# Designs tried in a protein design chat: VHH binders against UPF0301 protein Anae109_0457. Part 25

Target 1, 199 residues: UPF0301 protein Anae109_0457, of Anaeromyxobacter sp. (a7h7h6)
Amino acid sequence: MPSPAPSGLAPGFLVAAPALGDPNFAGSLVLMAEHHGEGALGFVVNRPGPVTVAEVLASVDEDLRRAAEANGRAGAPVLVGGPVQPERLWILFRPGGIGADAEGAVPVGNGLSLGGSRELLEALVRAPRGDPFLLLLGYAGWAPMQVEREVAAGAWVPLELEGSDLVFDVPLEQRWETAVRRLGLEPGGFLVGGGGASA
Below, E stands for the ipSAE of ESMFold2; O stands for the ipSAE of ESMFold2 at other seeds; V2 stands for 0.75 times the mean of E and O plus 0.25 times the DockQ between their complexes.

## First folded at step 13 (VHH)

Design D2 (from A6 with T28I Y113T; framework vhh_7ocj_1; at its last look DockQ between E and O 0.52; V2 from the best seeds 0.00; counts 0 for: loop humanness VH .153 < .165, unsure alone 58.5 < 65)
Fold by ESMFold2, look of step 13:
Structure D2 (fold): chain B 199 residues (1-199), chain A 126 residues (1-126)
Amino acid sequence: as target 1 above (199 residues)
Amino acid sequence: QVQLVESGGGLVQAGGSLRLSCAASGRIFSSYAMGWYRQAPGKQRELVAAISSGDKTTYGDFVKGRFTISRGNAKNTVYLQMNSLSVEDTAVYYCAAEPKYGSLFYSPSGTITDYWGQGTQVTVSS
């Protein structure tokens, strides 16, 4: 049976079902930051893009790039967060130091915060033992009732946010399968579309 | 490249009205949440009004009922209609793209921009 389409999918994840054919979202794990009557906002957290953190930081300030390289924080790819506003830069981070109360930072839940200001980016990078962060370009957006209908139709399976490890610690290529296992499903069965349940 | 230009500020008598405009040049303007902030001398910047990409509006607590944010019919301009102005509304008013989470953009050409206007002065005299 299809999953119910609950209100309040944020904070949380949406796990793309194999039948989801949209190239922007096939095989994706989406972190949901907002969900309300006007729609929803989320980020694909398992799709690397061609831009590196170093390239973004160099465009801000060469000293920022050097600081990030010195702390081993510059080599990661910037993620493709979704198709909407593909030039818009987002910062996901674990606040615990400089970024905990930064202006423009919004808690998502379970030790995750979201922001997109220059000041936040600089603060996170310049702190050598600062908060872990990811950069994303673009986001996923849903119109009113759209995400609810997509869940009811079986395109997405909701997963509760339990800690931040899927965003920071699980390797990108393992995030979708890890999410499927947390739903109590076997990824092989989920992928084949026959015999296995999608919850 | 998107640039934000505010206009419409000036000197106005208490009880009067002003209409601020924010023109966003370039890309897909209707895809941006837009907002107005203000900063009075010696005060922190505070939200005045915001309008989402779906045209949902939000206002700072001090503002509801007196001010109205809207998009122009061509969707390339955002307005702030300010009525019943008082001396306490005296401030520099700033337009910003994506005011809630931040306003950084990184282009395919490798440039970063922060979409925040230069401000327009509103002065309300008694």
Scores: ipSAE 0.471, ipTM 0.766, lowest interface PAE 1.1, mean pLDDT 83
Fold by ESMFold2 at other seeds, look of step 13:
Structure D2 (fold): chain B 199 residues (1-199), chain A 126 residues (1-126)
Amino acid sequence: as target 1 above (199 residues)
Amino acid sequence: QVQLVESGGGLVQAGGSLRLSCAASGRIFSSYAMGWYRQAPGKQRELVAAISSGDKTTYGDFVKGRFTISRGNAKNTVYLQMNSLSVEDTAVYYCAAEPKYGSLFYSPSGTITDYWGQGTQVTVSS
C-alpha cells in the first residue's frame, strides 16, 4: 500500500520503484535538493553519461584540466542528472576546504553543497584540500504536489539523507541497491514484487 | 538546449511604464522557477522579481509594489509589468531559470558558456 506523501523530502533521496517506467528515471537514485510548496528539485546520482570531467575542465581552461588530473580528480564521468535543461552543468560537492556556503554554493544539508557557476568550478579544482565533487548535466523538476502524488502512488520510496557516502563513496552501479537495503528492503524481493508472498 | 529571450525594454520617461517579456525555447520536461534580475553599470545583478513553479511571487525590496511578475499559459513565458519607473531603475534586465545556482552550460560540441541571455535595456529619463 502506498504510504501517504511525507512532508519535507529534501534533503533526502528518492529510490525509483520497479514500476516506475519513465526511461528518464527507471532504476534511478535521486538526490532531492529542494522540496517545498512550490515544487521540488533533484538530481539522478547513479546514471553516468558519455562526457568526462576532464573534457568539461579542458573546455574551461587546459591548465584547470591539468590541475585536476594531477590530483586524480578528472577521470570520472559527468552524470546525467535528469531530463530538464540537459546541457545545464551542476556541481555537487562535499565541503571541506572551501566551505558549505562559499561564494557560488548553496548548502543542501548533511555534508552536501550545490552550485553551477564557473567561479565555483575553478575554486573547487584549485583548492589545496581537493574537496570531492561531481558534475551533472540536467536536473529533475516537480511541479507543486507532483512529487507527493508520485510517492503516494508508490513510484518513489523516500530515503533520508544521513550523510554524503551514497553520493561520493558507493560506486555508481551499486547506489540503487545500497539505497534499497538502507530502507530495510531486500532488492531481489523489491524487484520481483516480493513482500506479499513472503508475509 | 534552452534559450531565454528577453524583450520589451526601451527608453521611457520617469513615472512611465514598461512590460518585459521572457520566453524560454527548447525542450522542457516540467515547470521551473523563473526570475527577473537587473544590472546597472558597475553594480552586481540583483533580484527584481521571481515566480515559482507554483506561481508564488517574490520581489526585491526596492520594487515597493511598483512591479508585478506573472507567468503565461505555456509556463515557459513570464512577464514583468513595471510601473512608476524612476531613473534608478535604469539597467539591463535579465530573465533566468533557477538562477541562484548559476547557469553554466556544456554543449555536445564541447563548448562551455555562462548563460544569462543578452538582456533587455531599460532606460528611464528624468
Scores: ipSAE 0.410, ipTM 0.764, lowest interface PAE 1.2, mean pLDDT 80
ESMFold2 (binder alone), look of step 13: mean pLDDT 76; pTM 0.793

Design D3 (from C5 with T28I Y113R; framework vhh_vobarilizumab_d1; at its last look DockQ between E and O 0.59; V2 from the best seeds 0.00; counts 0 for: pae O 2.3 > 2, unsure alone 59.0 < 65)
Fold by ESMFold2 at other seeds, look of step 13:
Structure D3 (fold): chain B 199 residues (1-199), chain A 126 residues (1-126)
Amino acid sequence: as target 1 above (199 residues)
Amino acid sequence: EVQLVESGGGLVQPGGSLRLSCAASGRIFSSYAMAWYRQAPGKGRELVAGITSGDKTNYADSVKGRFTISRDNAKNTLYLQMNSLRPEDTAVYYCAAEPKYGSLFYSPSGTIRDYWGQGTLVTVSS
């Protein structure tokens, strides 16, 4: 077994640098849920997909869609969480009434929990004082030492997770720019690791 | 993506044995868990056995001591050794990955599904 690489990027964000050209990740803000010596797991939280929360919920149960409409939560897009398993549905939520120990939920940290079961989805939608949630399709995965090398090469800038506002309170289209400004950088362009010109 | 294919089911007499296999294809983040579930005629789907990425196992009380879950990470294969089979073990057996997060899927065509594969039928009958 190779020795474990250093860890510490989860929980946290990775902010795509302007030089990152991979179309799956250009301009992305990634929430890191796991980072181990065997690799990492994260979710793009600022890339809307073609389906809505209402469409997913209607596929489960039309009454579930109506419940979400009544709470004002049905019109949001389902996010593209990353290129791996693009049909895999994930639920990211800020627990309050449901709690971190709800069936199928795993705490991420700092007020965020992650799951992907039908039972969790129904519980979140039907709760009277509903916890905020996001639906995502797919995820980002890194092999051992891959994310560390990408950070060292300047593809990503880590941002600490100090609350959940970037995923629930900041509008989708402003999340990357907000994250860049929290790093003390200018969204119009910046260089990491002394690299070339920004895109 | 990851695909899971179950095999090894069949007809067996009470007291007999079967070994189920689940072949996984694609890259799997090795920190996730795997499990076997079953669904008997007229009943809901139940957990049979689970195994974590650290090889910790758990079993339903009804199968403890008779069934053994194991995995071979080099072959990307999950196994269920079933001994001392009883008619109550008759069911379709399903392999699942990442059971701690669930495995709900939504296709671009608007179809929602749980990921359990097609399963493998085990029939215990004299």
Scores: ipSAE 0.244, ipTM 0.672, lowest interface PAE 2.3, mean pLDDT 80
Fold by ESMFold2, look of step 13:
Structure D3 (fold): chain B 199 residues (1-199), chain A 126 residues (1-126)
Amino acid sequence: as target 1 above (199 residues)
Amino acid sequence: EVQLVESGGGLVQPGGSLRLSCAASGRIFSSYAMAWYRQAPGKGRELVAGITSGDKTNYADSVKGRFTISRDNAKNTLYLQMNSLRPEDTAVYYCAAEPKYGSLFYSPSGTIRDYWGQGTLVTVSS
């Protein structure tokens, strides 16, 4: 017996349209991790902050910092994931060595997993295969029906999560433009025409 | 920020009972999934019991039928009633909010913190 297909914005991306003037989200690419009747949870993945991965790891354990430096994984900035709980640390990773459903992690889907525990952070840094990861501070939250209304109003354009390359392989400063091109738009045209009227 | 304060731990004989409490801050207590975890010496933290915002509960197999998780949303308090205690239940018990993602924080002063609370020790021995 066939059942209706579910719909939702997670997993996926939201691409900020130019008319979105909120300084927390202007020019942002947001990874959507949850979307349900109680609201939505997402992370800005293209906004670097002033804190480095090395600084966070050193505050946990200096040996952890040194392990990450030895593998070239300590020099990246911690991202500003959004305005909610700006001290809350999140870990986004491309599972391989420790698996998509590793202890302390929740699969987002299509090559991404999310967590926020000390144990997960240590496991990722020390794992021999070296799963790629990002650190983020804070998150974006939406009340019930809020993100749906914002998409309908043209503030966000949804983009399918094909894989994890926008998060790990595309340089931060190119992520928004790359996402716009994957929607079939030119970034210059999108910037000019953002938020336009519908017929 | 969520603040979690565990209490009710102590020394108890095998077969005895103990009730743990976790006082949580804020109006959003009823909107969070809550859980009890425990950590025995030399082991990682393991899930003991969880309760969703809709009061659906789940339990580790080792405690099912002996432990009961509950919450009082008016008092922002999570409980764990532990009956028929065994020496294997000896551990530090932690309360957590939304524990599937963890609650790790990094302050502007350069300090990292977990918001699991400090835990409460339960010792089951003759």
Scores: ipSAE 0.305, ipTM 0.718, lowest interface PAE 1.6, mean pLDDT 81
ESMFold2 (binder alone), look of step 13: mean pLDDT 77; pTM 0.783

Design D4 (from C5 with Y113R; framework vhh_vobarilizumab_d1; at its last look DockQ between E and O 0.74; V2 from the best seeds 0.00; counts 0 for: unsure alone 58.7 < 65)
Fold by ESMFold2 at other seeds, look of step 13:
Structure D4 (fold): chain B 199 residues (1-199), chain A 126 residues (1-126)
Amino acid sequence: as target 1 above (199 residues)
Amino acid sequence: EVQLVESGGGLVQPGGSLRLSCAASGRTFSSYAMAWYRQAPGKGRELVAGITSGDKTNYADSVKGRFTISRDNAKNTLYLQMNSLRPEDTAVYYCAAEPKYGSLFYSPSGTIRDYWGQGTLVTVSS
């Protein structure tokens, strides 16, 4: 029996509001994996970095690189997941053949699982069904109460996690705008602040 | 590159004690969660004890009350004090950093690495 979703900001997305000027997060869409009294953990899912999936796989085993290359899974960029621990490799995947509870993986919810082990990476690349995955370097971290204050101040707009398509099927450069539309907002209106107060 | 090196394993009688240590060579522990895992032959790795960045601890039920995890952030060293050892505690013991999701790192130089130690063998025999 599946557990109820957490009541906080995770699992879910944070959509950067136009006023958010921090260069680490401006224009970002953040997947929230944890949110609790000790803080929060998330990943920017729309910021490509200079490292490719092929380069990471080659450093493990040339056969892994070639397997991924043959299936068109090696040319994608590794994403910049955030400024914390920029050498830490994370694996975000849409489970199928290896299952959401594979060793070293933790379900985030609604067709997303997260891990960071060599064993998981090799299993995903070698899996016969070709489960989709993304690699990320680094993460976004929030101290206790920090993310709550930033949302209250209008820096982030929470978006519920309704499926995995925003992470795996929507192109990187369209993810932020797609998230804004799912909030019921027009990207142009969101960018210009389409509200007003009246007397 | 950050490396984790375990030491302190060995042969002990049932009821005996050992203290394991895990030294990190390239970072401070104060911002990371740490854990000890163990693996008996032919079995998967299992969590033994963990310690958060805020020094909160947790233990597997099988070791609660007998094992104590601790760390010395000044020395970048993680410890596992194991008391009242039993034959079922026989395993290779590993330390890891931020173990919940795994400990894989890709350096700017193009090197991938796994932040598990090499392991230290603990044998408890009568």
Scores: ipSAE 0.302, ipTM 0.707, lowest interface PAE 1.9, mean pLDDT 82
Fold by ESMFold2, look of step 13:
Structure D4 (fold): chain B 199 residues (1-199), chain A 126 residues (1-126)
Amino acid sequence: as target 1 above (199 residues)
Amino acid sequence: EVQLVESGGGLVQPGGSLRLSCAASGRTFSSYAMAWYRQAPGKGRELVAGITSGDKTNYADSVKGRFTISRDNAKNTLYLQMNSLRPEDTAVYYCAAEPKYGSLFYSPSGTIRDYWGQGTLVTVSS
């Protein structure tokens, strides 16, 4: 057997603890898509950016923007997924059939899939009863052992991925607080006067 | 940011060899995972071979032992050495940067870009 890999934080969430002061991650909820011996990949899922879904779609094809407006999916903000490659577009979606043939779509787990191709974007937008999706720019990356050290230091509290509701159903501004409560913590008490997270 | 141009395709007899090249420009090539994909007429695009930023390689089962992916960071070039070619290998071959999840970028200027090459045709026929 190969050497054991570091603890598997993907699929899952990292909930930023009050002690985490980095402006890129303070108050964030991070969806972890990969975690292995070479590092980790995740996305902040509660930080809206200045770009709208409509703006991205118009840059692809004006008819695509109009299709999204007809389905009520054009007005949402594109999320700031993290500081790495801030122009890289990611698509996070809840597959329901359409998009299964899309190039580059990869299951994250528990009703979430991740992609970043033009073909996937068009398929999701044009689907008659299409799968829910959101767009992100950039991602969060960790070097080998970095995320493990940050969790051990109390910067992040891991939360299991038991469904996709935190990403698609809970409003952006409530996602962090909802995650804290699922950990059995109080958002006010979790934020007040202390560092670190529950073990 | 990154521009990819494939070359080296052509007509070859079964059992022959070809070497595909993918020239990359822009950012430092060694920081990207790279891959070759192929698309036969009327079919979807499929992974042929990949190489990570750490130089780990992977191959589709159908090409293992026959194809070799490599890169030359000094020349910013990705290669696919294809040996023992079969008619079933006939396809348009594409290179891509960061291929696992797709390579779509949206710039601050409001421009969308996709970092796939334009493709090079390989035909294996008697």
Scores: ipSAE 0.409, ipTM 0.755, lowest interface PAE 1.2, mean pLDDT 82
ESMFold2 (binder alone), look of step 13: mean pLDDT 76; pTM 0.774

Design D5 (from C5 with S109T T111K; framework vhh_vobarilizumab_d1; at its last look DockQ between E and O 0.66; V2 from the best seeds 0.49)
Fold by ESMFold2 at other seeds, look of step 13:
Structure D5 (fold): chain B 199 residues (1-199), chain A 126 residues (1-126)
Amino acid sequence: as target 1 above (199 residues)
Amino acid sequence: EVQLVESGGGLVQPGGSLRLSCAASGRTFSSYAMAWYRQAPGKGRELVAGITSGDKTNYADSVKGRFTISRDNAKNTLYLQMNSLRPEDTAVYYCAAEPKYGSLFYSPTGKIYDYWGQGTLVTVSS
């Protein structure tokens, strides 16, 4: 096991600066799950991919897909969490009393938990009250000191994780702008070197 | 589409040694953190040893100094060298890729799979 995350960027968000042009991260809001001396782990939480939650659930069990569709829980896209290990499936969820103890689930903090087991996926889909969850493929990783240097260079603006509403309640296309406004900044920057800005 | 296959288990006397192997087919796993877990009858799976993509290792206290995790990236094989075996080491041993948050994958062909092996039995008895 990696060391526990030190006080720093995780848990929290990184908000891509308007000039950040990397196609993997332009206009992104990144949830930081770990940040420690060996590096950092995060997930883009506002980039939809071509795969749907229904398609993933059907690959597990057609009855699981049907259960999720009957409860209105299968219509969302699977998010593109980042460029690393793009086949790796992650489950980000807001635990209530259900699913929090599932195999592989780890609290991120402030009402968020992260996992990636079949058992967890089935428990979340079948839960009577339906704890919210997102599916993501891939992740963002940083080498030691890398994320700190990128923040110092102005590529990212950190935003503290006060609650989980940016992940579950704010629509995908509004998440970056909402995060920028919570920082006290105006979205819609000057486009100088490449487009990551959104009004 | 990657399978993990453990081997090298068997019956051994207390104080003996075994080396477990975990072979990966399909993609290379050199960029993955890898781990060995074990499960004795009636107990949950517990971490035995892990190795990061940068070859940093960690061990459960119960095996530290006796077990050594290593890997051969050219052969896509993870190893667990187990020395000074004790009866309480009796368990099914599993390897896994990136087990910390779960090892679930969704392939470009629309198939779901889990990077846990089927296990290899180690029995330490008289």
Scores: ipSAE 0.492, ipTM 0.769, lowest interface PAE 1.0, mean pLDDT 83
Fold by ESMFold2, look of step 13:
Structure D5 (fold): chain B 199 residues (1-199), chain A 126 residues (1-126)
Amino acid sequence: as target 1 above (199 residues)
Amino acid sequence: EVQLVESGGGLVQPGGSLRLSCAASGRTFSSYAMAWYRQAPGKGRELVAGITSGDKTNYADSVKGRFTISRDNAKNTLYLQMNSLRPEDTAVYYCAAEPKYGSLFYSPTGKIYDYWGQGTLVTVSS
């Protein structure tokens, strides 16, 4: 019988442990948006893809691309959020001018909101104050009890969501190691084995 | 890509019934959460009913007990059974895939699209 898995992993992060055997998630930092009895929904937030924000916006309207370029927001890569529904576009943003509960957005918590509508994308790009946002394609999904088993087995280490800085202010290539350090561990060698002998 | 086409709208008397259909084409229908939304004249879109990939359902308070959402994965079709219709149910009804966070997609060919149907009008009046 494995150690009891934690419940309530969303909102929060999962930090891939070095021993994680799945090459699709090695070195990943996953933002957890949902965790309930039917499973979980999360996004890899440190894996850039080949598509740029400018390319997505141009496919909607060239004026949207130009607006984003004026604000310095068009050159970023669209992230690979996970293998499920790889054409599904997601918008992760730090609310400010448009609010955390704007039409078509759902608060994740601690200064993060998530959406996936054309209306939200246009609102974020056209807003007078440029709320920070990221685009992601695809997501990570877990079946019932799956994420709990993976955490209990030591494949993921939960990290509490204490704000949006890890997603918006830390460069994507530094996000995993920053998360490891916030757990009190050194990158490259961490192992959270937990329930040893307990002398 | 997935396309959604609503049908089954029309004029119906108060207290009557109507069944809306939403035909989906493209990839596996059963992997999407689906929903019905409606938009009355002069109002914004509002959620009417949703159904998860595991067939769990939820409803707006205004329709609970009168409307039933269901789907037939073999036929790639979403349904909304509407009973005990009232004049305030008059609206254009839309189906959507993955509606909780929105339905925006970006294809490998560089095209953006959104999984909303074009709508079907329901008018409830005597």
Scores: ipSAE 0.364, ipTM 0.733, lowest interface PAE 1.4, mean pLDDT 82
ESMFold2 (binder alone), look of step 13: mean pLDDT 80; pTM 0.820

Design D6 (from C5 with T28D; framework vhh_vobarilizumab_d1; at its last look DockQ between E and O 0.64; V2 from the best seeds 0.53)
Fold by ESMFold2, look of step 13:
Structure D6 (fold): chain B 199 residues (1-199), chain A 126 residues (1-126)
Amino acid sequence: as target 1 above (199 residues)
Amino acid sequence: EVQLVESGGGLVQPGGSLRLSCAASGRDFSSYAMAWYRQAPGKGRELVAGITSGDKTNYADSVKGRFTISRDNAKNTLYLQMNSLRPEDTAVYYCAAEPKYGSLFYSPSGTIYDYWGQGTLVTVSS
């Protein structure tokens, strides 16, 4: 019943089990960006927030918003990445070369990179064929051994990161369901009632 | 409303000491990673020392054994004790919050901002 080895969770996804009742994570798909002996860092990638990409870009520079609109990149919601530091803006992108040189941009793996600088945001938006990106506010953090315990308890099911399509190509409302099916499960039968501990 | 304000810079002879402070206001930074950076004339900004939210520290090789980063969470203040100063330590010193991935924030009021101080000048010369 235990999930794969705890040290291998990043890069990867955590799929929230249906019994997970915490309103911050119910029904969530979490991208794991870091996992090490001091804890873990992840982002909910399927929870839209009330702020749009256009609104964030306009607060930087109205020309930036306009550039993003011209390329169809401004209309998406900013995602709620998690409950920690809910004003902290994160940029998740599929690099084609632009973000690799930006200060602070860090590869997550398998066609995903993470950053949070104004310079990166401007570079991604202004490039005429710039890398696809998402904006997120806040993140999910785990203390040492915390995520491992939650996986072992069945709150999360790990899913390998086999590419960036769940983040960029699958619509938000379908991401959790798609992830469950990639695990070989049906969403309606995801929590099997007969698998609990026995003496 | 949130501010990071550096102080304690100045002129010092080689071999001397200074203590820099970064007073934070408008938010509790005890859960944030914090760092000191410096920018020498004609150079880019470089990391000097960092401290994690769990109070683990790291240092640039050029300052190990001479500089000590610390924080006082009750005072919301970051410190850099600089001993055995050398002319190559001459720079503007900045404090920052969460610099690893970039320090970009978006407020509920619709304002974009970051957490960098304005800098304090340290000059080491005979």
Scores: ipSAE 0.533, ipTM 0.779, lowest interface PAE 0.9, mean pLDDT 85
Fold by ESMFold2 at other seeds, look of step 13:
Structure D6 (fold): chain B 199 residues (1-199), chain A 126 residues (1-126)
Amino acid sequence: as target 1 above (199 residues)
Amino acid sequence: EVQLVESGGGLVQPGGSLRLSCAASGRDFSSYAMAWYRQAPGKGRELVAGITSGDKTNYADSVKGRFTISRDNAKNTLYLQMNSLRPEDTAVYYCAAEPKYGSLFYSPSGTIYDYWGQGTLVTVSS
């Protein structure tokens, strides 16, 4: 079997096994942004919330909402990124234009960047060429060794991040199933490791 | 919600000292990276000093050797000791949590907000 990349679980995805019962993560696809000796940081990228991008932008500036609406970028839901700090707004984006140098932008790897500043949000929406972006509320956090134990117990199946298509090009409701199929598994059910994770 | 409140600003003569405090509310203060920023009139907000959750520190070149950032996790308080103050240190000083990514929030009531402190004015003049 090929050796894993030296970066560990980030950048990458965790695909929730069917037996994972925790309501925060059941059926989820998680993008892993950080993984180090002090823990891990990730985002659920397939769970829509009740807030739209338009609503967030209008609360900043009505002109910002209208700019995004004119380009068809305002109708998407804001995603529920995880249970930690559920009011914290995060921006995942594919850098290219003005957003590449915006304050607070941090590369995740493989064509993805992460931020959470007002300045970044405004720059992405107002940029003439428009980088693709997602908005998320909250995040997933793991204590030291926690994510490694959960993977070993079969709660998650790691999937390599080989580009940003699964985050930006695959429709939201198809992301988990697409990830499962890329692993060579059947979405109708599969069993991993120690029989699944505790909730 | 996380709440940050700065104090300790004031008027001081060149060469003087001030100690700024930032009281934090919320869970797990020890898990946050924290920073001090400043903004002089007509200028952008600039990083002054940062401290990681592991107590590693960094400083802007303009303040190295004069300013010291520290934290007291038992009191949920961040500090900035400012010595040998100069007129160019005059600014509103802000504390922030998790400055690496920014701290933008959207409430269930539909309000967008940033988690910066309110700021405390430091004036260095004769």
Scores: ipSAE 0.459, ipTM 0.777, lowest interface PAE 1.0, mean pLDDT 83
ESMFold2 (binder alone), look of step 13: mean pLDDT 81; pTM 0.826

